# Designs tried in a protein design chat: miniprotein binders against Hydroxyethylthiazole kinase (thiM). Part 21

Target 1, 273 residues: Hydroxyethylthiazole kinase (thiM), of Natranaerobius thermophilus (b2a1a8)
Amino acid sequence: MSTFNSNFKLGTYLTQVRQENPLVHAITNYVTMNDCANITLAAGASPAMCESRDEVSDFVPLAKALYINIGTINQEHKDSIYLAAEKASELEIPIVLDPVGAVAIKSRLDLVKDLLTNYNVSCIKGNNAEIKCLAGRKGHGKGMDSLDLGEDIQMVNSELSEKYNTMVLATGKTDLITKGNITVKVSNGTPLLGRITGSGCMLGILISAFIGASDNDWEAGIAATVSMGVVGEMAEESISSSTDLGSFRVKIFDHMAALTSKELQERGNVSEL
Key: E = the ipSAE of ESMFold2; O = the ipSAE of OpenDDE; V2 = 0.75 times the mean of E and O plus 0.25 times the DockQ between their complexes.

## First folded at step 11 (miniprotein)

Design r5 (from m6 with Q49S; at its last look DockQ between E and O 0.90; V2 from the best seeds 0.00; counts 0 for: pae O 2.8 > 1.5)
Fold by ESMFold2, look of step 11:
Structure r5 (fold): chain B 273 residues (1-273), chain A 85 residues (1-85)
Amino acid sequence: as target 1 above (273 residues)
Amino acid sequence: SELEKKLDEAEQKIDELESKLEEAKENPDNPELEEILLEVIFLFMEIWSLRYELENGDPELKEKLRELRKRIIELLKRLLEAKSE
């Protein structure tokens, strides 16, 4: 029997991030860096980017979480990912993995699988296609994907979660977060998040900050996902038109910084699946 | 060059932050440690972005960048240790 306590206090995780001010070590690309840094600061955490071979092993011990985004890969970047992941696993520092491009690029898929196999990854987040691809499934990207039911991706999430002992977030119109055989649905968010760059990296590093500040990575991961969705909704409510994408982006940071634990609790839309 | 000036300014800032840390450590309940931490984090991000500007640049400036980044990482270590103690 699976159970989910919908009464858990989402707001406690936001409060804990702001009290702990966790340092989040990010290995990511230049394109997403500014958005990742700003959402981390807005949430009350501290971002730090360090990807040099000769530095990552020294830097990981300073951090509360390691965020790895596979968005741009050269050999030094890849070497640094392995070194950082090894150190984080040795020190039990949580790893959050964002498998950008793994569907289209076999070397990225291989890297992601290698990281999941060899290290203790606390959370992997991706869209439905990325998650299905990691599970060795077909039919993503067209036709049958438009008819994709929540139960199909829920089964895939559980398979990956059990295989790799990790939390799996499948992003979509609703977000499905799975640990073991337990899946919750987060219904917060707005389609406008898909119309700006960087929203995926912002979610990934936000999850990292929440997990890094907490001993309960399951609930912390849910709270981070709800927070991103809620500030997206609040940003949408603050603009005059869906074409105000520049204003929408800056309002995300304003609302994240101003978000109260009470607002998070009240606006959160989480249900057991 | 302008990049040389940015590296020199970063070096001066590291010196200033190290001095601030030594003074702030005399009072371990000092809230200034959090302010110093934020300054160090912003400096680290600024230095990080300079490596992309120096990717095809002068090897001497690239080495200076590497040394400054090592100094900032050590400063971060000492700062985080002071906050936890």
Scores: ipSAE 0.480, ipTM 0.805, lowest interface PAE 2.5, mean pLDDT 86
Fold by OpenDDE base, look of step 11:
Structure r5 (fold): chain B 273 residues (1-273), chain A 85 residues (1-85)
Amino acid sequence: as target 1 above (273 residues)
Amino acid sequence: SELEKKLDEAEQKIDELESKLEEAKENPDNPELEEILLEVIFLFMEIWSLRYELENGDPELKEKLRELRKRIIELLKRLLEAKSE
């Protein structure tokens, strides 16, 4: 019986996002950029996708959080990421990092490790395979869910969290969020989230929005993770067939926009491990 | 060209939003600032999307886009400052 830990004020963090309307600076891939913007707006935050090398350093100070997704890597994009991360770290603006593709591409892995080593990353969000890979293990998997759960992901999360002094979110059938030796399990969501493009990216930018609106990265990150799961559940409940993936995608935005703090609090399924 | 038209329309929208901001600055709690912010955000996204269409495009249009990007960033900065006041 997953003991609903009533101790997390999940709803408060959604309220805070909507009240603060934080500008979220996102450097992300072109495939998910629009959906990242839409989910940010639906949550009550303000997206800005400024990735120009010449402008990024001037833009960073305007935002409350920086979301970095390394999905599209060219030299200009890499330069912009470094410039943004440097400026964000200087200004103590929280950085959320998505290590997409780090499992398959060494140059991406090296980039992520460099970012984690040299800058103040508040949260790293990846699937189990990506997290394992970052922790020096072998990993393979697709999307938000990784089928390769051979090693205790909690242990890996803790190692990675301690190594880089960051919050680690490992996404899967259940999401594990770790800071140091503390791990929280989020049991919200639906497999349908793994069947649409960009659900992981949308989660990443939501975490950025929630963290950017609060002074508690840990609880804000948990609340954001729960929010994405809850709206996924609601969207699934709103479609007529499990194959209505297009409708499901649209309903994610509808339900994110309509989500109340009470609903988030009541539907949230969070347990400490 | 269609792209030139889009850039011109974006420029006009920036001009309009700058004017709206100046009218709204008198009250930081003005709900108009939030509406302006949304419009700026959408316009920002529109302008940024045009860069992909111009990747191998006319140098003059690229320069125009660069200028528009600069202007929209500045507008956003001013808007955020007005809301913090």
Scores: ipSAE 0.202, ipTM 0.649, lowest interface PAE 2.8, mean pLDDT 88
ESMFold2 (binder alone), look of step 11: mean pLDDT 76; pTM 0.698

Design r6 (from m6 with L38F S84E; at its last look DockQ between E and O 0.84; V2 from the best seeds 0.00; counts 0 for: pae E 2.6 > 1.5)
Fold by OpenDDE base, look of step 11:
Structure r6 (fold): chain B 273 residues (1-273), chain A 85 residues (1-85)
Amino acid sequence: as target 1 above (273 residues)
Amino acid sequence: SELEKKLDEAEQKIDELESKLEEAKENPDNPELEEILFEVIFLFMEIWQLRYELENGDPELKEKLRELRKRIIELLKRLLEAKEE
């Protein structure tokens, strides 16, 4: 029996983000950078896209969380990622990692594994294919959703979570969030989120904001995931046609900005697996 | 050039925000600090966007941008410190 929302104080974590207004340090790709910033602001947090090798170590201490998206990797970005991850780990600043492209590019996979091995990553967020790939399995698919034909993603999440001592979010039609042997299912969202650029990146930076504003990474991460899903649902409800993707994108920001703690709590659909 | 103008405007905005911060430091609970923070964050984003526009640009403009980036980081540090006091 899917015990509905009664055990998670989802709304409290949104309130905390808005009260704390945490600075979120983000190293991300150029394609999603602006939308990541906008969603962070809409949530009530403060984005900072400092990726310069010469500045990143000095900037890390200012932030409450570090979001790393390994998209658009060059040597400078790689150096900055390592410097930021090192400094964040030293200061116990939570790191949220997005392994984008790790399925297709070995060098990215190696980078992600290195980060997970050597630094304190609080959360890894990827689609089922990315998570499976990180767990040493063959993955295929793209976007937030992946074609996972046959393996229990929950088991894979648990293996990965235990291996690297991190929270694992596997995104899909339903999102699975795992810490150790505990997994929760988030049933919020819409397929339309997979039809816009950067929805996964926006989720990643939201997780960073929520984690950065709280001492409970687990519940904060869940609340962030729910928030993105709920806002997606609201945005879909606000458009006249399923093809109004431009309007949908704008409505994501509008609804994130207007989202109340009560709405988040009431609309959230979380179950322990 | 258009880029030079943008850099000059950014510099002017930093100067203004630095002045605002000094005026607001007397009260850490001052709602003005939150407003200043918002403006600093937006300016930060604008300055970082200019980096991409200048990737193959004039070395002099790149250097100016580097200095502005340093200044905005320092401003942010000071602002955050003022909010924690």
Scores: ipSAE 0.312, ipTM 0.721, lowest interface PAE 2.2, mean pLDDT 89
Fold by ESMFold2, look of step 11:
Structure r6 (fold): chain B 273 residues (1-273), chain A 85 residues (1-85)
Amino acid sequence: as target 1 above (273 residues)
Amino acid sequence: SELEKKLDEAEQKIDELESKLEEAKENPDNPELEEILFEVIFLFMEIWQLRYELENGDPELKEKLRELRKRIIELLKRLLEAKEE
């Protein structure tokens, strides 16, 4: 789906996750594993971390979605990623790709481009710098995050989405989700999400769970993004001080588990650009 | 050793879950299938973490871990097939 459905009901997608209890196959690192597992369980899905070369081809067929986070890559993990992506594409199992480190590391950028070129990737999720870098925009000034070409991220998203036939999520103060030439803005969330580790991986695997439970990856991806933002807002509302970052992290999981389809629909802040 | 005890406990848990699945197949609408699924998922994650503890460890324990992980993957496959029926 490349078009925004004006009759879109966000809550339907959360209901589908809880009814389907989709198994999400994750290839990620040990540092993010607990956060990825816990947010997936809280949403009503089932996480499975499997990255061994001997296991991935047997495991992918059991899953409803494959989440790939390239935050730490060695040759064996790279081999496993290719084997899993090949199997997922053969079986039409959706792939969600998180290009961590691709801005700073050429070999990671090349891996991401190779995956997008050779396999059917349903969604790629990154911050503005990662998305611009993937589109071939160069950094200026002091670092890669200083991409100051004056280009609208909506236009960059559309370019990538059309080139790779994939949904593109650019995360920022607001999140921009693009498929083809249609972009929606998700305004849910809180700056506190940027002050804990793992929020990016939680979003990536949550998108995977929602897409895996649905036949509409476009709307499911938007619903997952809204869900993460809403839960962040609810967690912030339930702590006494912005210094309560440990409690904030715990409250994210509590609120994700308790989130109702009605609350998601009511609190969601989505607009078409 | 402590790691040997953890692997022995995991093997016993796998045996128990395999038996529970065989019993539950006689009644696929039984909510116990969902409970077995969550137990299998948590066991798979626990064993995944043991792999990092064994990274530089005894080759015999590493081979046992590999065999147990294969059993859990097959158990999960059978469980998912049973839930569809």
Scores: ipSAE 0.461, ipTM 0.797, lowest interface PAE 2.6, mean pLDDT 85
ESMFold2 (binder alone), look of step 11: mean pLDDT 76; pTM 0.701

Design r7 (from m6 with E35R L80I; at its last look DockQ between E and O 0.88; V2 from the best seeds 0.00; counts 0 for: pae E 2.7 > 1.5)
Fold by ESMFold2, look of step 11:
Structure r7 (fold): chain B 273 residues (1-273), chain A 85 residues (1-85)
Amino acid sequence: as target 1 above (273 residues)
Amino acid sequence: SELEKKLDEAEQKIDELESKLEEAKENPDNPELERILLEVIFLFMEIWQLRYELENGDPELKEKLRELRKRIIELLKRLIEAKSE
């Protein structure tokens, strides 16, 4: 396990979120609203759900980051995403993109590719399948479908990051975060995060809050990812059994609210690949 | 109806928060500004959820909801301006 040098001060990014209390503009749906709101508030940021055509262009200028989750799409919602992304680009407000459903639904894949092509998306966050699909590996790969080696995802991440000039987070057993040809591995977390709903949206909006509070999106994105993993570990330590999933979920919010910059720095398990 | 009562209550909350902001905004470091912000955010989420309940509902209630959301967005704008002073 490699050590962080003193120039990457992981804990300072949490301090900045709490000092800045950034407003995060979220375009999402009812399924993710409550989890997104609660984790954002727990981290010290402010969430706002705003997705209608006549609201988004007026709302984006108030926010420090725009979080886009494409889980439910109709034509008005799609129009709102484009309007918000255009305004955010004009104002240099960072965009975090969560490509829900893009693997199975071509219109969602097309939307995600269009956003990545036309706007400076600060971060795209997905599981291995979503990230591979965006890179065009669906149905034509040379490797086995079940082969999921860290270096394979690292190469896919680098390809996407360079193609779209964006930070790429591939979530899995460990999380791989790539900007350009540099990849960081985050080993924090627990399998229990996969046994509750909402973990993905919580991570996406948390990344948005951290990036929105900082001038360094690369390190802020890493810090957000580490924070979610550390809070998952702390929540797991707070329960008696892996079947205590209700308590585990509640403990995530408690631990995020209580997490200190010192704890984040000490618990962070990050290495450069 | 229940939805009409919720919209009327939201309108009263907006009126109260606007008044609280006018009193608090003269001091940008006033901790009341953060409390007001949290109340406005929770109100915005309540009203966001009401939109889903009104999707197949009375057009006049939809219009009232739309107007209340505009007032809350303007209130957020004023809060952000007050904190930057």
Scores: ipSAE 0.450, ipTM 0.787, lowest interface PAE 2.7, mean pLDDT 85
Fold by OpenDDE base, look of step 11:
Parts: structure tokens; C-alpha cells; sequence
Structure r7 (fold): chain B 273 residues (1-273), chain A 85 residues (1-85)
């Protein structure tokens, strides 16, 4: 019986984001950049997409969190990522890392491993395939809901978390969040989130916003994950057809902006594993 | 060019926001600072979008964009400082 751990003060973390209005520094891909900005604003945080090599080191100190998505990798982008990660680590600014494409491209995998080894990464967010790949397993599958070949993702999360001393979020039909040997299951969301571009990136930057506004990365990260799921559920409830994906996308922003701490707390479905 | 016009408009917006910030600095709890911050964030996004449009563009326009990027970052720094006081 999954004990509904009513002990997470999920709503408090949303309130804190809105009160603090944290600046979130994002280095992300061009495909999701606009939606990442919009979801950040809707949550009550402040997005900034500064990725220039010449500017990034000066910009990092201004932010409360750094979101890194490795989706668009050129040499300049790689240099900027390293500069930003170095400066963020120096200043103890939390880093949220999205290992997008690490399963398919060795150079991306190597980059992610290097970042995890050398810098202060507070959270890794990836699908099951990406997380398994980072943990040294063969990963297969596409999107947020990568099909698992039956390996215990919880075990993999724990191994990865302990190896790099970071929180690990494995996204899927249910999200598993792990720190060390502690894992929580988030049972919020909708398959429709996997049918729009950038839902994973939006989750990543949302985690950054919540972590940036709080001193508790663990609970803030959980609250962020829940919030994205809850907003997805609300957006699905607000569309007339399951094929209204464009409307669904718009409703994500509407519901994030309108989401109350009470709604987040009441709709949140978190269980400790 | 259309790009040149966009850059000029961005420059004008920066000038306006800098002026607004100077007027608002007297009170860190001034709701105007939050409004300015939002405007700065949106302008920041617009300027960064222009970077991609100018990737293979005129060197002069690229330089202008570089200057605007510096200015908007500086404006954001000043704004954050004003809110922290």
C-alpha cells in the first residue's frame, strides 16, 4: 500500500517561488527556449537565456539557479556550459542538468558525465533510458516515456544519485525522484505531456525555479515535478478532445499561472518508495 | 532593414527601461521594480532571439546586437541590485 505521504508541503514551495521570483539562468536548445521561458514566468519566476561565452560568467551570479539542457551542442555552447557550470559551482548556485540525447550521442554522454563529476549538479532530470545510460546501462527508447526493459529504475536512480551526489529524476508514466537510497514516486501528469514539444525541458527549468527559491532542493524538486504533473492534468481536463494538443499546450501555461498552493497540495500524489 | 529596425526598437526600449529604473530605485519594495523586471526579461528574450536571426548577418548589425546584449545584462544587474537593497 503506497502510503500517501501527506508530509510534503508542496504548496509552500510554489508560494516561495512566487514570493522570491527567482531569476533562472537557462542554457537550453532553441526548440524549447520560448516554452521554457513561458512556463517559468507562469510559475512566478524570471527566465534568462544567456548562453554567450563572453557573457555567461558575468550573468551566472545574478541567478538563483542554472538550468542546463545539452540539446543543442556546438563548441560555443559547450564552452558556455562549462563556464556557467564552473561559476555556478563556485558560487554554490544549484545546477539542474538535462542529459537530452546522451543515449544516442557519446560526446553528449561524455559531457554530462564530466559535468556531473566536476561541478555542483543538484538535479539530473531525464527519461528512464537517459538515466540508465548515465548509470552505464544500455538505454533504449524515445521521449519522456521511454519503455523500460524491466530493470528496476529505482535501483539505477540510487546508483546514479550516490555516484554523483545528486538528486535524480527519472521521468515516465510515473516519475521517480531519488536522493541516495530514498526514492519518492510522483503519480501526477498525463500522457499528453509526451505529445507536445518541450515538456521535459519545461519540467527541467521549473525544477530550477523551485530549487532556486528554496534551501531544500529535495522537496523543492519534488514540488516542481508535482506542479508540472498537476498542471498537465488540469490542462487535459480543460480541452474538449485528446487531439487538441495545441490547446493543451496553451492550457499548460494558463493553469500554471492560475495554480494555487492549495490546489498543488491537494492534487499532489507523492508516495515514498 | 527589418533587422535594423528591430535592433533600433530594442535600443529604444533599453533606454526607456534604464530611465524607469532610475526613477524607481528609491524604494526596493516598489511594485514598479517588478514591472520593470518583467519588461527587462521580455526584452532580453527578444534580443537573444535576434542573435539567431543575425547569425549570418551583417557584421555591423551583429556588433550593434552585441552592445545591446551588454546593456540589457547591465540593466538586469542594476535592477537586481536595486531590489536587494
Amino acid sequence: as target 1 above (273 residues)
Amino acid sequence: SELEKKLDEAEQKIDELESKLEEAKENPDNPELERILLEVIFLFMEIWQLRYELENGDPELKEKLRELRKRIIELLKRLIEAKSE
Scores: ipSAE 0.337, ipTM 0.743, lowest interface PAE 2.0, mean pLDDT 89
ESMFold2 (binder alone), look of step 11: mean pLDDT 77; pTM 0.716

## First folded at step 12 (miniprotein)

Design t1 (from r2 with R22Q; at its last look DockQ between E and O 0.91; V2 from the best seeds 0.00; counts 0 for: pae O 2.3 > 1.5)
Fold by ESMFold2, look of step 12:
Structure t1 (fold): chain B 273 residues (1-273), chain A 83 residues (1-83)
Amino acid sequence: as target 1 above (273 residues)
Amino acid sequence: SPELEEILLELIFLFMEIWQLQYELKGDNPELKEKLRELRKRIIELLKRLLEAKEGDPSVEELKKEIDQLKKELDELKQEVES
């Protein structure tokens, strides 16, 4: 069956989220908790922050998706991540992985690679540097290891996707979503998303909600990515100046809650590469 | 059902609220930490029962009463945490 075609009904996936009201199990940190919770609620899904070793194995079975953000790591948090990922893989509950800090912190890079190797991760989402680092890229830099800025991220995405049997989202000026050797470009969004904290966690948990509500992870992941970009564009249109970052952040939640499937379909800017 | 969705969101907000309290708890207070942990375990069990009840289970009123009791207990513990 075709996984991407011109009949792709982008808005259907938003409708499914609102109909299913999927419970998303999130393992994340305190600084991202409110953003993750609020964007999930705005989309029509239900967030749950659950990271205790004593709780995660009991909670995962209730959820439709597991979102793992490794932005803060300690031994209990690490234990919980492994327990939750193991349970989610057993139950075929999709896992969305956000490798925050993996470029700078080797223990985080190792954790992310362990998760990708040992569990069924449905999607890994990162910026260009994080994705290249996971793929083992070294740059032409002197002294410290660095990433080769000239390497095609589409090729890197495909390599990573095939190696770990996972969907790869590389975020940037445009977003590239790859499964196997098929890459889709999402051109929605605004630079203002990079000027507030939390936009990365919002995207990650939104992908989790969409995938959790659907039997088509590929198209659902694309729809979530488009939704975040569209809402960012609508929020930007709602402010008087690019310095209105507080208002911009608030408008993201307002627009996500108000976004219709028709608006998503009409505003989406998606193409196959 | 809109009623079941409302109950779900109420439980989720309580679950997140306790998570925030656990993070903000200062100093070593093992009794209080254990009580907060016990409340979260009760919420997980209530969530399980709610999700199983979605097919016309008459026990939704019982769930509401248990949630009200849990909220009262949480209010009492919040005063201890904030001290």
Scores: ipSAE 0.592, ipTM 0.840, lowest interface PAE 1.7, mean pLDDT 86
Fold by OpenDDE base, look of step 12:
Structure t1 (fold): chain B 273 residues (1-273), chain A 83 residues (1-83)
Amino acid sequence: as target 1 above (273 residues)
Amino acid sequence: SPELEEILLELIFLFMEIWQLQYELKGDNPELKEKLRELRKRIIELLKRLLEAKEGDPSVEELKKEIDQLKKELDELKQEVES
């Protein structure tokens, strides 16, 4: 039973993104950079991929949010990430962090933990395995979805949220968003999102856009998560075959651009746990 | 402002084109890298000015002219990269 919690003003936050057209500063990987830009534009926000070490500190003040995806790690990127995170924290610009690859690569895990410890991260978004790993647990998973059926993600989310004073989004078949002891479940999306490259990265930058356009990170983050899921559902509905993954990917952008606040509100499936 | 939003999007697209061009560069071309850096710096400056601008300000027309010039320079750089 889809408990439509009528209490979440999901549509309002999409409207705010489009009205504010927030500039979203992104430091992300080269694989998903283009799709991150496209989904941001489709949502009605403005992406900027400024990762140069000599420019990043000057660029940070221009943006309403900073998205950090650690998918491409070299020394220059690492330096730029630190510079950007420092400046964003100084200016109280919200940071959304994507710990991609932290499960498999110790240096990435250490970087993420360092960022969470030393800077003001508003939201960490990862799959169940990444979130569990950050919380010191063992986990397995690829992409946005995780098949890890181990420890209760809600408990792990709460632990991680409290530890780093951040909102935690654990993505999966259902998404769990946690701040402290409060957890909401988002039951939107499709398995097809896990079959294309960058769906998790696109979600991360969308969260950044929504948070950047609002003073309520919690509800904005929820609305962003719902929007990605709803658009995924709509895209799946618009393709002829479940194997039309190329068409599905294109339809994500089409449906994000066409998504109305009403549709987001009506199709959103959010419940408090 | 619709006008300011259009200009913002234009600058964002130009910025995207520049980083794309940078990643397409084969080999070490310090001169070209510097040219691209300069263009990015100019875009950042234009963004700063745009964020301070109001709709209908004379400064907006100047921004448009500068953007047009930047586009021309970028087109020239694209040709250099493709050659």
Scores: ipSAE 0.250, ipTM 0.698, lowest interface PAE 2.3, mean pLDDT 89
ESMFold2 (binder alone), look of step 12: mean pLDDT 80; pTM 0.746

Design t2 (from r2 with E6R L51I; at its last look DockQ between E and O 0.88; V2 from the best seeds 0.00; counts 0 for: pae O 2.6 > 1.5)
Fold by OpenDDE base, look of step 12:
Structure t2 (fold): chain B 273 residues (1-273), chain A 83 residues (1-83)
Amino acid sequence: as target 1 above (273 residues)
Amino acid sequence: SPELERILLELIFLFMEIWQLRYELKGDNPELKEKLRELRKRIIELLKRLIEAKEGDPSVEELKKEIDQLKKELDELKQEVES
């Protein structure tokens, strides 16, 4: 019996996003940029994809959160990331970091580690492989990693969280969110989220929106994670066939826009470990 | 305020449109890229002003006029790109 821990006020954080309409500064990859923008708007936040080196320092102060996805790395983009992270840290604007591709590319891993070491990252969001890789473990594969029967992700999350003083979200069939020695399990979502592009990126920017609208990064991050999962479930329920992936993608935006605080609270499946 | 939120969204959409247009640009058109960059800078400035603005402030009306001008200029640039 999944103890619906009635203690998390998940719905409140969605309400806060919609009330505050936080500007979310995103430096992300070109593949998922549009979907990141759309999901942010659907949630009731305001996306801004400002990655220009000439603009980024001036733009950072306007935002309530900075989302960094390292999926597209060129020198200009790297420079912009550093400038943005520096300015955000100076202004205590929360940074959400997505280490996409860090498993396969050492230069990306080094960049992520550098960011985590030198700047105030509020949340790292990655799949199990990415999180394990960041912790110096061998990661397997691309995408939403199945439960690698190997090292306990909770332990790895705690290690990373303590090392970099950040919240760690390891995404998978179940999502594990860790701050220090505290871990929460989110049991929302659908395998269909792994069959579309950008679901992880959309989650990252949602976390940014929720954190940006709240003073409680921990609960806001949990609520954002639950929101993405719940919307995925609702979208799956709304399609005619499990192969209707295009429709599923569209329905994610529809359901995010229509999602009520009550639905989020009622459908949220969160447990403390 | 609902008005300020509406203006904010409008600016955000314009910003996204400029980004999309820049992405769709085929070839090296430095002049057009520069025009788009200038529009983006102007939007950022308008965002700064909007964040400082209060509901009912006369400055809001000025912002609306400037946004309308930006829309016109963006539409002109869209035509140049499609062309």
Scores: ipSAE 0.241, ipTM 0.688, lowest interface PAE 2.6, mean pLDDT 89
Fold by ESMFold2, look of step 12:
Structure t2 (fold): chain B 273 residues (1-273), chain A 83 residues (1-83)
Amino acid sequence: as target 1 above (273 residues)
Amino acid sequence: SPELERILLELIFLFMEIWQLRYELKGDNPELKEKLRELRKRIIELLKRLIEAKEGDPSVEELKKEIDQLKKELDELKQEVES
């Protein structure tokens, strides 16, 4: 029953981020903290890493979005996630979930399902395996058929989106973003994004920044996804060899900071499925 | 407002710096950990006051002075963490 408005303007969402300078409350792992902070700042938003039980309830009201990455958790981290999610839902502050590790670890899968059930999550972002695992899918196939990203994951996305009333982003060579039964494909990006660490986590907090600056989480989430892909493409164009991975990483931040709303609109490659 | 945005970013950088110091603190030093927590709580209160502040208000100068004091205290704590 959801409909995609193909007339939305991608560039508007980047402009809103830069005008609003939204504060994003992040509960994430230490390894990706600097990358997440730098991409958020480059986009024009403000990151804050806050995961202590005695801090999170006081911090959430200051933020425009809550980003939760469960890549490494302990009991205190888990307590903080629940406290922050409860406060964010109470205040109608959007929540973006990144279910890292939920495929391999049942307690993480249970945590993600609990959050989706009890709180108003605006977006869950994961790779194909993570998204399928949330939907209860296993790798059982009949015969030798290989999985097809576009058809298989689109149906899984729609089931999750309807079940939890949330936007589902399945990341891959192309990104599939689903709300209800409407799926869009974002074709922006470069394989080089997969050759550096942290690109997925940077996307998660970037989505949080865009959603936090907007009244339309669906279009804002798409715009953030396009922005990360476009910046990856621009960074690739700025290096002389695919072995220049250090320069590529630096250029991602440079291009995100310099990206204009016009460039985003012109370079965006979005299609409805 | 540009002035309030600069103050926001300064507080955010302090907040992240203390976060990183906690990671680097490998020993069991509950007194030092509590001091770092207290600094982060003060930053949260300053952020709250900043959100409510108006550009050009004398309260903004109060915020700047408190930020300078926080930086001094943080520098002292950095020596303890490293030692």
Scores: ipSAE 0.544, ipTM 0.825, lowest interface PAE 2.0, mean pLDDT 86
ESMFold2 (binder alone), look of step 12: mean pLDDT 80; pTM 0.758

